# VHH binders against MLP-like protein 328 (MLP328), part 21

Target 1, 151 residues: MLP-like protein 328 (MLP328), of Arabidopsis thaliana (Mouse-ear cress) (q9zvf3)
Amino acid sequence: MATSGTYVTEVPLKGSAEKHYKRWRSENHLFPDAIGHHIQGVTIHDGEWDSHGAIKIWNYTCDGKPEVFKERREIDDENMAVTFRGLEGHVMEQLKVYDVIFQFIQKSPDDIICKITMIWEKQNDDMPEPSNYMKFVKSLAADMDDHVLKA
Below, E stands for the ipSAE of ESMFold2; O stands for the ipSAE of OpenDDE; V2 stands for 0.75 times the mean of E and O plus 0.25 times the DockQ between their complexes.

## First folded at step 20 (VHH; framework vhh_8k46_1)

Design Z5 (from W3 with Y59F L104M; at its last look DockQ between E and O 0.89; V2 from the best seeds 0.83)
Fold by ESMFold2, look of step 20:
Structure Z5 (fold): chain B 151 residues (1-151), chain A 123 residues (1-123)
Amino acid sequence: as target 1 above (151 residues)
Amino acid sequence: AVQLQASGGGFVQPGGSLRLSCAASGFTFSEYAMGWFRQAPGKEREFVSAISWSGDTTFYADSVKGRFTISRDNSKNTVYLQMNSLRAEDTATYYCAADEWIRMGSLDEYDYWGQGTQVTVSS
């Protein structure tokens, strides 16, 4: 079947799109304290926490399996979107393209959606589609929700 | 039991219009993305259009952009495909599918599939 594709979903969140965007854009160092069952660490490999083009390394647990992921990020402040472009890590053993876009959209004064777009291409036909990673990133957005409302 | 019941197909001349409906039951429709796919004789099933659970995000295959419109009514558990300016190349069985998110590029992962409805565009 397909060797490449795109997944899109929407996660309903509460509060301010700007504050949720800031968390994902600039404040990844807060993730382990907020959602430590998913994210155990985030470190800067190159650039700053809030820099377009920065490279960060994530230590996380997906389906009970500890993994490492290195990404270069792209910042789109006009659309309140951040893209994590996959460079290295466990996921890149299965995929040669793995880009995840988180976009925060204000729907009403207290209602937001996080639109998650995952662009992927398998290393080869024997690799699974990244459904587990899509479930994982959806859960990150949902579980971070309560920890942004305090800001 | 989960059911996706596609209807509204038929025979139409080139340039005509049809409206497909897909009525859903057996799952929480408002939490699911919906897609339309088609399969012509001798060809692989291909993506036509998709719509997010909220209805706010839609996608179209290049071959149908500007001619087809996907929509949904969560109060009726129904997704629609309005097909205008039909061409002979649109002749196919049209299938609706449901999944937790929009999938473009792989149809093996969709949770639920309908039986399909035939669309035939011929002079």
Scores: ipSAE 0.743, ipTM 0.884, lowest interface PAE 0.9, mean pLDDT 92
Fold by OpenDDE, look of step 20:
Structure Z5 (fold): chain B 151 residues (1-151), chain A 123 residues (1-123)
Amino acid sequence: as target 1 above (151 residues)
Amino acid sequence: AVQLQASGGGFVQPGGSLRLSCAASGFTFSEYAMGWFRQAPGKEREFVSAISWSGDTTFYADSVKGRFTISRDNSKNTVYLQMNSLRAEDTATYYCAADEWIRMGSLDEYDYWGQGTQVTVSS
């Protein structure tokens, strides 16, 4: 098993890449209402909600377990990409590096792809690979689709 | 049952070309990333290339960049590896694999593996 790696997936979504990007960039406070089965809370720890470098704390449920995640946000408006840099939390007990990038790409007038990149490094060789977290973030992107479309 | 059948291997001279194909069945091909790996005698299996389900995202090992091209036809449930400018060091058994996403670094964690096809580059 590898000690580090990168996962890349593409989630098909509907509508506008800009709308989806806006949701992930600037409207994180809507997440509990939109996908409450995944996300139960999000708070700003430092910075502004839509600011580059902001630090947020997430309360979420992964594999039926409540977890907490603290991340530093990076915003790339040019590429419609949002990066979550892992700082603290349950996943960071397992991983030394945990960076998740969501990029929204318009493919057709009604179809977009959310490209998700997960960069990870284990805390040690005994830790598992974060496949479960990749599945989790994929599900976040997918389940947000309906809410964004209705907005 | 899941099947991945690779073909197109053979003997070529240095500088030659081959095109590998991997026909998939038993799973929803269009929802999976596909990858090519190779293993030379006495060496570990190594990553060669991977492609997302849409084909929009591709990755290549540094050793094959600019020479190999991965592609897919979802209507045919097939992934391809066009190998140009082949070198002796490209000699290996080539394997195709499938996974829900592209894995780099954790290459042996792909969900499905096919039978190997031998590629021999020799003068």
Scores: ipSAE 0.883, ipTM 0.929, lowest interface PAE 0.4, mean pLDDT 96
ESMFold2 (binder alone), look of step 20: mean pLDDT 79; pTM 0.782

Design Z6 (from X2 with D108S; at its last look DockQ between E and O 0.78; V2 from the best seeds 0.81)
Fold by OpenDDE, look of step 20:
Structure Z6 (fold): chain B 151 residues (1-151), chain A 123 residues (1-123)
Amino acid sequence: as target 1 above (151 residues)
Amino acid sequence: AVQLQASGGGFVQPGGSLRLSCAASGFTFSEYAMGWFRQAPGKEREFVSAISWSGDTTYYADSVKGRFTISRDNSKNTVYLQMNSLRAEDTATYYCAADEWIRLGSLSQYDYWGQGTQVTVSS
């Protein structure tokens, strides 16, 4: 079993890459209403909602379990990419490194791809690989599609 | 049943080229990332290349960068590995694999594996 790795997936989405990027970059407060079955809450711990370096705390449900995640945000407007740097939380109990990058790429006038990159390192060799968390973040991107399209 | 059938292996001289193919069935090919791995005698299986379902994202091992090219045709449920400028150290059994996403550094977690095809580079 690997001690560290990188997962990369692409989620097909509809509409505008800019709209999706805006949602993930600046409109995180909408997440509980948009995808409440995944996200139950998000609060700003430090910084502003759409500021680079901001720290946010998420309450979410993964595999039927309520969890908390604290992350530091990095914003790359040039590439329409948002990075969640894991700081604390349930996932960080098993992972020493947990960075998730969402990048939105326009493919056609009506189609986009959300490229998700997950960089991870286990706390120790006994911890499982974070495949379940990759499935989780993939589902977040996918389920946000309908809400963004209606906005 | 899921099947990954690789072909295109064979004997080639150093500097030569081969094109491997892997035909997939039994799952929704267009929703899976595909990868190529290889295993030489007495060595561990190692990552060679991977491609996302759309083909927009590709990765290569450092040892094959600039020489190998991965591609796919979703209409044919097939992934390809064009191998140019082959070297003796490329000699191995090559395996095709499928997963929901690309895994780098985590080689054993791919969902599906095919049978190997032998590539031998020798003068």
Scores: ipSAE 0.908, ipTM 0.945, lowest interface PAE 0.4, mean pLDDT 96
Fold by ESMFold2, look of step 20:
Structure Z6 (fold): chain B 151 residues (1-151), chain A 123 residues (1-123)
Amino acid sequence: as target 1 above (151 residues)
Amino acid sequence: AVQLQASGGGFVQPGGSLRLSCAASGFTFSEYAMGWFRQAPGKEREFVSAISWSGDTTYYADSVKGRFTISRDNSKNTVYLQMNSLRAEDTATYYCAADEWIRLGSLSQYDYWGQGTQVTVSS
């Protein structure tokens, strides 16, 4: 059977956990202007823009290659966490399961972390582990830091 | 050169305790996740525990949860494994490993591995 696993990392960020969470939860329309080298577009496919269960489509560049990703989001306001559950896209050609959780945690008045959890399962044993996608989402969080209003 | 030097193994009776240490050099320890793994003779290496670079996130194999505690001291470039309520099935060589993030479900992708320390639990 195909290999599965979980990756977990933490990205140190500055400012307010609530404002970083809001960016990822509700303000994805700002991503192309803020980090357009990574994200070229985000569109709503189904549901309300900032609601639990909404489906969004992302156009992005990973390792110099344009890709598309369709996800259903799960919103957990109590923990300031948003989950992007993979439905379709280039990543789903390699993976049966691709769920990415972004959780924002206040550590001190000006320091937060973004805890990134990636839950994955390969389509088959010939597919690579998704290290490239983990590196990519880590860089998204790090590069967005300068574009979120500091408190 | 990168080195992960595990120590603190030995012989112990069932129900006893040991504390393993893994001293790191040759890389920026405070930026790496750390893991403990074990291998008994004739068996595959298996996951024991992992800790994030900050120390805030920890994971344990089901077989050791509640008995083992992972911790780290970034000022000493050292990760620890406190092993309580030891049992015969805990007998193995224990290895520490380092990587840029915690990896559960894959052993071959970790950047760095130590040479290990032997733990023997016998009556």
Scores: ipSAE 0.724, ipTM 0.867, lowest interface PAE 0.8, mean pLDDT 91
ESMFold2 (binder alone), look of step 20: mean pLDDT 79; pTM 0.782

## First folded at step 21 (VHH; framework vhh_8k46_1)

Design J1 (from Z2 with S30D; at its last look DockQ between E and O 0.96; V2 from the best seeds 0.89)
Fold by ESMFold2, look of step 21:
Structure J1 (fold): chain B 151 residues (1-151), chain A 123 residues (1-123)
Amino acid sequence: as target 1 above (151 residues)
Amino acid sequence: AVQLQASGGGFVQPGGSLRLSCAASGFTFDEYAMGWFRQAPGKEREFVSAISWSGDTTYYADSVKGRFTISRDNSKNTVYLQMNSLRAEDTATYYCAADEWIRLGSFDQYDYWGQGTQVTVSS
């Protein structure tokens, strides 16, 4: 049984990679209104809202269970990628490493890919692989699609 | 029922080439990542290559990088492995696998596995 690994997938989205990236990079306050069945709140814990190295707390529902997640974010404007590095939360009870990278890549004028990379390590061999969290983050990206301006 | 049928194996001289095919059925192929794995007798199964559902993202084991190329044709529900500059160490049964996403490091968790095709590289 693997104790660590990496998951990689792609979510097809419409519109502008820059606008989707901006949503994930800078506009997390819009998540509850857009995808409130997944995300109930996002708050700043440390640093500035839009800064590299800022720490934010997410309140979300995964598999019908309310959870909390604290992350330090890494901003990569050159590649239109944001990384959420897990610090604390329900997911960290199962994982000692949980880093999720969202990268937005323009494929054609109206088509983009959100490449999702999840880097993980279990707390111990008895913990499940984080397949449920991978399904969750895929659904966040897919469901946000209709709430980002297309042009 | 899900099927992954690998083919294209055979006997080849060192330095030669083979093209493996894996025909898939029983699931929505263009929503799945595909991988190639190999196992020589008495050895552990090892990762060879993987490709995302779109074909845009690929990974290769260090031992095959630059010599092997993974590709897919979603209209034919088929993934391929072009194997060039073959070496004796490439001798193995080659398996294709499918999963909802690429898994690196947790290879046993792929949803579906094929029966495999034999590749033998010998003088």
Scores: ipSAE 0.800, ipTM 0.903, lowest interface PAE 0.5, mean pLDDT 92
Fold by OpenDDE, look of step 21:
Structure J1 (fold): chain B 151 residues (1-151), chain A 123 residues (1-123)
Amino acid sequence: as target 1 above (151 residues)
Amino acid sequence: AVQLQASGGGFVQPGGSLRLSCAASGFTFDEYAMGWFRQAPGKEREFVSAISWSGDTTYYADSVKGRFTISRDNSKNTVYLQMNSLRAEDTATYYCAADEWIRLGSFDQYDYWGQGTQVTVSS
């Protein structure tokens, strides 16, 4: 089994890439209300909500288990991409590297693709691959669609 | 039942070309990423190329970049690998695989695997 790897997926979404990007870039505080079954809380640990380099702490439920995730945010407005650099949390107990990149790409006037890239490295060979977390982040992107469209 | 049937392999001289096809059935093809892998005698299986469900994202092993092109036709449930400028070191059994997403570095976790098709590059 691999010690490290990269997962790449594309989630089809509706509407505007800019609106979706804005949600993930600058409106993380809306996540608990929008997709509360996934995200129960988010707080700013350092920086501002929409600042590059900001550190945020997420409370979420993955596979029925409440978890916490601390990440450092990177913003790429040119490519409409946000990066979550894993720092601490439950996922980081099994992974040494856990970086998730969400990129929003307009495909047609009403259709976009969210390209999700997950870069990971295990803490050790006994840890599992983060397939469950890839499924989780895919679900986040997908479930946010309706809420972005309503805004 | 899930099936991945690869075809198009054969004998070719160095510098020649082949086009591999992989016909898929038994799953929702346009929701899966597809990949090509190869295994030479005495060597480990290695990643060759992968393509997202939409076709918008592609990856290639460094050894095949610029020579191989992956594509797909979702209306035909088929993924292709155009192999140009073939080299002796491209000789291997080529496998098609499917997964929910592209896996780089951990291909042993791909959900579905097809039977291999032999590619032999020799003068």
Scores: ipSAE 0.923, ipTM 0.955, lowest interface PAE 0.4, mean pLDDT 96
ESMFold2 (binder alone), look of step 21: mean pLDDT 79; pTM 0.787

Design J2 (from Z2 with S30D F107Y; at its last fold request DockQ between E and O 0.96; V2 from the best seeds 0.89)
Fold by OpenDDE, look of step 21:
Structure J2 (fold): chain B 151 residues (1-151), chain A 123 residues (1-123)
Amino acid sequence: as target 1 above (151 residues)
Amino acid sequence: AVQLQASGGGFVQPGGSLRLSCAASGFTFDEYAMGWFRQAPGKEREFVSAISWSGDTTYYADSVKGRFTISRDNSKNTVYLQMNSLRAEDTATYYCAADEWIRLGSYDQYDYWGQGTQVTVSS
């Protein structure tokens, strides 16, 4: 079993890459209303909502269990990519490294690909791989689609 | 039933080329990432290359970068591995694999595996 790795997936989305990027970059406060079955809360711990280096705390439900995640945000406007650097929370109890990158790529006038990269390292060899969290973040991207389109 | 049928292996001299194919069935091909792995005698199975469902994202082992090219045709449910400038150290049994996403570093977790095709590079 691997102690570290990288997961990479692509989620097909509709509309504008800019709109999706904006949602994930600057509009995280809308997430509880948009996808409340996944995200129940998000708060700023440090910085501003749209600031590079901001620290946010997320309340979410993964596999039917309420969890908390603290992350430091990195913003790459040139590539329309946002990075969630894991700092603390339930997932970080099993992982030393947990970085999730969302990149939005316009493929056609109406079609987008959200490239999700998950970089992970286990706390120890007894911890499971974060496949469930990859599924979770994929679902976040997918389920946000309808709400971005309506905006 | 899920099937991954690899073909295209054979004997080739150093500097030669081969093109491997892997025909998939039994799952939604265009929703899965595909990968190639290889295992030489007495060695562990190693990652060779992977490609996303759209084909937009590809990865290669350092040992094959610049020489191998992975591609896919979703209309044919097939993934390919073009191997150029083959070396003796490329000799191995090559395996095709499928997963929901590309896994780098955790290869044991790929969902589906095909039977291997032998590639032998020798003068």
Scores: ipSAE 0.930, ipTM 0.959, lowest interface PAE 0.4, mean pLDDT 97
Fold by ESMFold2, look of step 22:
Structure J2 (fold): chain B 151 residues (1-151), chain A 123 residues (1-123)
Amino acid sequence: as target 1 above (151 residues)
Amino acid sequence: AVQLQASGGGFVQPGGSLRLSCAASGFTFDEYAMGWFRQAPGKEREFVSAISWSGDTTYYADSVKGRFTISRDNSKNTVYLQMNSLRAEDTATYYCAADEWIRLGSYDQYDYWGQGTQVTVSS
């Protein structure tokens, strides 16, 4: 009976790892237009769109339910990885730790993998594991794919 | 009907090697992560190793790092565990499991579990 854990998977994407990374690192303002059925808004609470340590607020729909999420991000340009560290929001009612890492890895000239790592800890033993949030973030990565290739 | 069939267990002396296989059917194997677990009598089931659907990401329990190697062949719907430098403490029933992603720390939540294969390391 784990109170904490880590989920890891990979989402196959097309194109350039650098362009996909830039979208997630620096261009979150484009998310509502690109994948608006998932993400209805992203706003800056502190910092800039492209700054390490920026705080952003996400308005999204997960399993048909509107939610809000506030995160501080960490930027790792050497590995083309961005970490969204959970601060506040609906998900934090269930979890005291919720960190999601998106890493973009070029596998061939036109094929990439988005490696998604979710680090979590429950608020208490009665809370569910965050499987629904893992399914959600996989869908975000998969659905953004078509909108990076055009940009 | 999902089936995970582990095989390749047996009796081996300390320092010996075994290769376990787990053949999968009833689901899309190349979309699933695979794991190996073990349970000795009277002990809790413990994590041994896991591999992502692509084979690119692997994890090992500290007790087996450097001695065991997980691999997969998606054309054969099979995951393997090469077990080298075996010790008496490796004696257990070994199980394979499958899930949509690798789970570390929440090991009882894997979707599918196979029948075990016995590994006995004894002089």
Scores: ipSAE 0.844, ipTM 0.914, lowest interface PAE 0.4, mean pLDDT 93
ESMFold2, look of step 21: ipSAE 0.820; ipTM 0.907
ESMFold2 (binder alone), look of step 21: mean pLDDT 79; pTM 0.789
ESMFold2 (binder alone), look of step 22: mean pLDDT 79; pTM 0.782
OpenDDE, look of step 22: ipSAE 0.928; ipTM 0.957
ESMFold2, fold request of step 23: ipSAE 0.789, 0.817, 0.811; ipTM 0.895, 0.903, 0.902
ESMFold2 (binder alone), fold request of step 23: mean pLDDT 80, 80, 79; pTM 0.797, 0.792, 0.790
OpenDDE, fold request of step 23: ipSAE 0.928, 0.927, 0.927; ipTM 0.960, 0.959, 0.959

Design J3 (from Z2 with S30D Q109E; at its last look DockQ between E and O 0.96; V2 from the best seeds 0.89)
Fold by OpenDDE, look of step 21:
Parts: structure tokens; C-alpha cells; sequence
Structure J3 (fold): chain B 151 residues (1-151), chain A 123 residues (1-123)
């Protein structure tokens, strides 16, 4: 079994890469209302909502379990990519490294791809791989689609 | 039933080329990432290349970069591995695999595996 790895997936979405990027970059406060079955809360711990280096705390439900996640945000406007650097939380109890990158790529006038990269390292060899969390973040991207389109 | 059938292996001299194919069935092909792996005698299985469902994202092991090219045709449910400038160290049994996403550094969790096809590079 691997101690570390990288997961990469592509989620097909509709509309504008810019709008989706904006949602994930600057509008995280809308997430509980948009996808409340996944995200129940988000608060700014340090910095501003749309600032590079900001620290946020997320309350979410993964596999039917309420969890908390603290992350440091990195913003790459050139590539329309946001990075969630894992700092603390339930997922970090099993992972030493947990970085999730969302990149939005316009493919056609009405179609985009959200490229999700998950970089992970286990706390130890007894911990499971974070496949469930990859599924979770994929679902976040997918479920946000309708809400971004309505905006 | 899920099936991954690899073909295209054979004997080739150093510097030669081969094209592997993997025909998939039994799952929604265009929703899965595909990968190629290889295992030489006495060695562990290693990652060779992977491609996303759209084909927009590809990865290669350092040992094959610039020589191998992965591609896919979703209309044919097939993934390919073009192998150029083959070397003796490329000799191995090559396997095709499928997963919901690309796994780098952790291939044991790929959902589906096909039968291997032998590639032998020898003068």
C-alpha cells in the first residue's frame, strides 16, 4: 500500500470557467446555501474571504459524518486555480498532507472542466487512502454546477 | 462483466516501436481514467502512463517520457500506448487499468485490471 500519492480527476461542468472559479475563489460563503447537503458552514479564521493565504474552517458532511476542515487558501488567477492546503481537521487525523487543487478550464463556449488534483500523504501506513475524500470533492464540484449557472 | 483486453505486445529490437491497445467493456468508459502499468521479471509493477476520461490530462513515468504516448478513443472504448525508441529495460508484461480518476504513486486501488501483454525488447 502506498504512503502517499496524487489523485487527478476531471469534472465536466457547464457555463463559464470564470464564474465557477469566482465561486470557489471568492464566494465560499455561498456554499452552505448552494450545497448544504455537503457544506454546512464556512468561516474565515485568518485573512479575507478572497485573499491569498487566507485560512478558513469548513463544516461539512462526508459519508454521513459531520467533519471539520481547516485549510490555507492559495489563489492562482492566471490558471484559474484554487488550492486548499490542509492544516487541521478530521481528514488531517489520517493524512499528513492533504492538498486539493481546483482548476477551471474552458473547453467550449458552454462547457468547462474542473480539474481536481489531490495530493496526499498518510500519517502512517495504517491509515486508509483518501479515496472517499476524492469522491467527496468531486461531488462538491459537480453539485455546485447548477447553482453557478443560476447566478 | 468488466473486461480490459490488452494487445499489441511482441518482440522488437532496441530502437523499435510497438503500439499497445486496451479494449474496455462492462463499464462507462468515458467516465474513467485509464492507465498502463508494467512488470518485469523479478521487479515490482510500476506505473507507465495514465490518461483522464477526456484525454486532456496525461501522465508518464520519467523512464518513458518522450518515448511513449498514451491516447484514447472513447468511441471505441480503447486506450492506446504508442511506444517508440524501445529499450531493453522496457521489457515487461504490460497491463491496462481503469479507475474513476488517475492515481499517481498509488495504483493498487485501481478499480479494474486487464490481462497483461508481453513486450520483449531484445537484439
Amino acid sequence: as target 1 above (151 residues)
Amino acid sequence: AVQLQASGGGFVQPGGSLRLSCAASGFTFDEYAMGWFRQAPGKEREFVSAISWSGDTTYYADSVKGRFTISRDNSKNTVYLQMNSLRAEDTATYYCAADEWIRLGSFDEYDYWGQGTQVTVSS
Scores: ipSAE 0.922, ipTM 0.955, lowest interface PAE 0.4, mean pLDDT 96
Fold by ESMFold2, look of step 21:
Structure J3 (fold): chain B 151 residues (1-151), chain A 123 residues (1-123)
Amino acid sequence: as target 1 above (151 residues)
Amino acid sequence: AVQLQASGGGFVQPGGSLRLSCAASGFTFDEYAMGWFRQAPGKEREFVSAISWSGDTTYYADSVKGRFTISRDNSKNTVYLQMNSLRAEDTATYYCAADEWIRLGSFDEYDYWGQGTQVTVSS
């Protein structure tokens, strides 16, 4: 098994790329109401809520286990992409690097792709590849779809 | 059972072209990323190219950029590799692989692998 790598996929979504981007960029407080079986809470740890470089803490459930994740976000409005750079949390017990990029791309008036890129490096060779976390973040994007159209 | 059948290999002169095809069955093709890999005798298997399920995202090894083009036809459950400006160093068995997402750097972890097709570039 490799010690580091990158995963890339796309999730088909409906509606406006700008509205989906805004949800992930600026409206994380709506995640528990929309996808509460995945995300139970999001809190600001440092910086302003919707700013580049802000640090947020996520409480989530992955494979039936409650976990916590602290990330510093990078905002790329030109490409409608937000990056969550892993700082601390359960995932960082297994990974030295865990960065997830969500990019929203308008394909047609009502069709969008959310491109998900996960950049990772294991803490050591004994750790599993983060396939479970990739499945998890794909599910977040897919399950959020219907709730953006209702916002 | 899942099957990935690569074809289109053969003998070609340096500077020539070949087009490889990989026909897939036994899984939902339009939900899977596809990759091409190659292995020469006495060498480790190496990444050549990958394409997302939609076809919108592609990656290439540095050694093949500008010469090879990956594409897919989801209506035919087939991924292709157009190989132009072939060199002796491209001689290898070429394998297609499938996974739920593109894997870069962790190439051996793809879920499904075909048996491969031989490409030989010689005078």
Scores: ipSAE 0.813, ipTM 0.905, lowest interface PAE 0.5, mean pLDDT 92
ESMFold2 (binder alone), look of step 21: mean pLDDT 78; pTM 0.773

Design J4 (from Z2 with S30D E31D; at its last look DockQ between E and O 0.96; V2 from the best seeds 0.88)
Fold by OpenDDE, look of step 21:
Structure J4 (fold): chain B 151 residues (1-151), chain A 123 residues (1-123)
Amino acid sequence: as target 1 above (151 residues)
Amino acid sequence: AVQLQASGGGFVQPGGSLRLSCAASGFTFDDYAMGWFRQAPGKEREFVSAISWSGDTTYYADSVKGRFTISRDNSKNTVYLQMNSLRAEDTATYYCAADEWIRLGSFDQYDYWGQGTQVTVSS
């Protein structure tokens, strides 16, 4: 079993990469209303909502279980990429490193892909790989599509 | 039933080229990332290359960068590995694998594995 690794996936989305990027970069406060079955709350712990280096706390439901996640945000406007650096929370009980990168890439006038990169390292060899969390973040990207399109 | 059928292996001299193919069936091919792995006698199975469902994202082991090229044709449910400038150390059984996403460093978690095709590089 691996002790660390990187997962990479691409989620097909519709519309504008810029709009999707904006949602994940600057409009996190809309997430509970947009995808409430996944995200129940988000609060700013340090910094501003759309600032590089900001720390946010998320309340979410993964595999039917309510969880909390604290992350430090990195913003890359040039590549339309946002990075969630894991700091604390339920996922960090099993992972020492948990970084999730969302990059939005325009493929055609009406189609984009969200490239998701998950960098992970286990706390120890007895912890499971975070495949369930990769599925979770994929679902977040996918389910946000309709809400972004309606905006 | 899921099947990954690899082909294209054989004997080749150092500096030569081979093109491996892996034909997939039994699952939605264009929803899956595909990868190539290899295992030499007495060695652990190692990552060679991977490609996303769209083909837009590719990865290569450092040992094969610049020499190998992974590609896919979703209309044919096939992934390819073009191997150029082959070396003796490339000798191995090559395996095709499929997964929901690309896994780097976590090879044993790939969903589907095909039968190996032997590649032998020798003068």
Scores: ipSAE 0.918, ipTM 0.953, lowest interface PAE 0.4, mean pLDDT 96
Fold by ESMFold2, look of step 21:
Structure J4 (fold): chain B 151 residues (1-151), chain A 123 residues (1-123)
Amino acid sequence: as target 1 above (151 residues)
Amino acid sequence: AVQLQASGGGFVQPGGSLRLSCAASGFTFDDYAMGWFRQAPGKEREFVSAISWSGDTTYYADSVKGRFTISRDNSKNTVYLQMNSLRAEDTATYYCAADEWIRLGSFDQYDYWGQGTQVTVSS
C-alpha cells in the first residue's frame, strides 16, 4: 500500500472557463447559496476573497458528516488554476499532505473541462486513501456547474 | 462481468515495435481512466502509462517516456499502448487496468484488472 499518491480526473462542465475559474478563484462566498448541501460556509481567516495566499476556512458535509477544513490557496491565472493547500481540519487528521488543484480549460464555445488533481500523503500507513474526498470534490465541481452558466 | 482483454504481445528484436490493445466490457468505458502496468519475473508490478477518460491527460513512467504512447478509442471501448524502440528490459507481462480516476503512486488500487499479454524482447 502506497503512503502517498496523486489522483487526477476531469469533470465536464458547460459555459465559460473564465466564469467557472472566477467562482473558484474569487467568489467562494457564493458557495453556500449555490451548493449548500455540500458547503455550509466559507470564511476568510487571512487575506481577501481574491488574494493569492489567502487562508480560508470551509464548513462542509462529506458522506453526511459535517467537517471543517482550513486551506491556503495559490492562484495561477495563466493556466486558470487554483490550488487549495490543506493546513488544518478533519481531513488533516488522516493526511499530512492534501492539496487540491482545480484547472478550468475551454474545449469549445460551450464546453469546458475542470481538471482536478489531488496530491496526498497519509499521516501513517493505517490511514485510508482519500477516495471519498476525491468523490466529494468531483461532486462540488459538477454541482456548481448549474450555478455559473447564468449569472 | 467486467472483462479487460489485453492482446498484441509477442517476440520482438531490440529496437522493434509492438502495439498492445486492451478491449473492455462490463462497465461504462467512457467514465473510466485506463492504465498499463507490467511485471517481469521476480519483480513487482510497475506502472507504465495512464490515460484519462477523455484521453486528454496522459502519464508515463520515466523508463518509457518518448518510446511508448498510450491512446484510447471510446467508440471501440479499447485502450492502446504503442511500444517503440523496445529494449530487453521491456520484457514483461503487460496488464491493463481501469479506475474512476488516474492513480499515481497507489497503483494496486485500480478497480479492474485484465489478464496480461506477454512481451519478450530478445536478440
Scores: ipSAE 0.778, ipTM 0.896, lowest interface PAE 0.8, mean pLDDT 92
ESMFold2 (binder alone), look of step 21: mean pLDDT 78; pTM 0.781

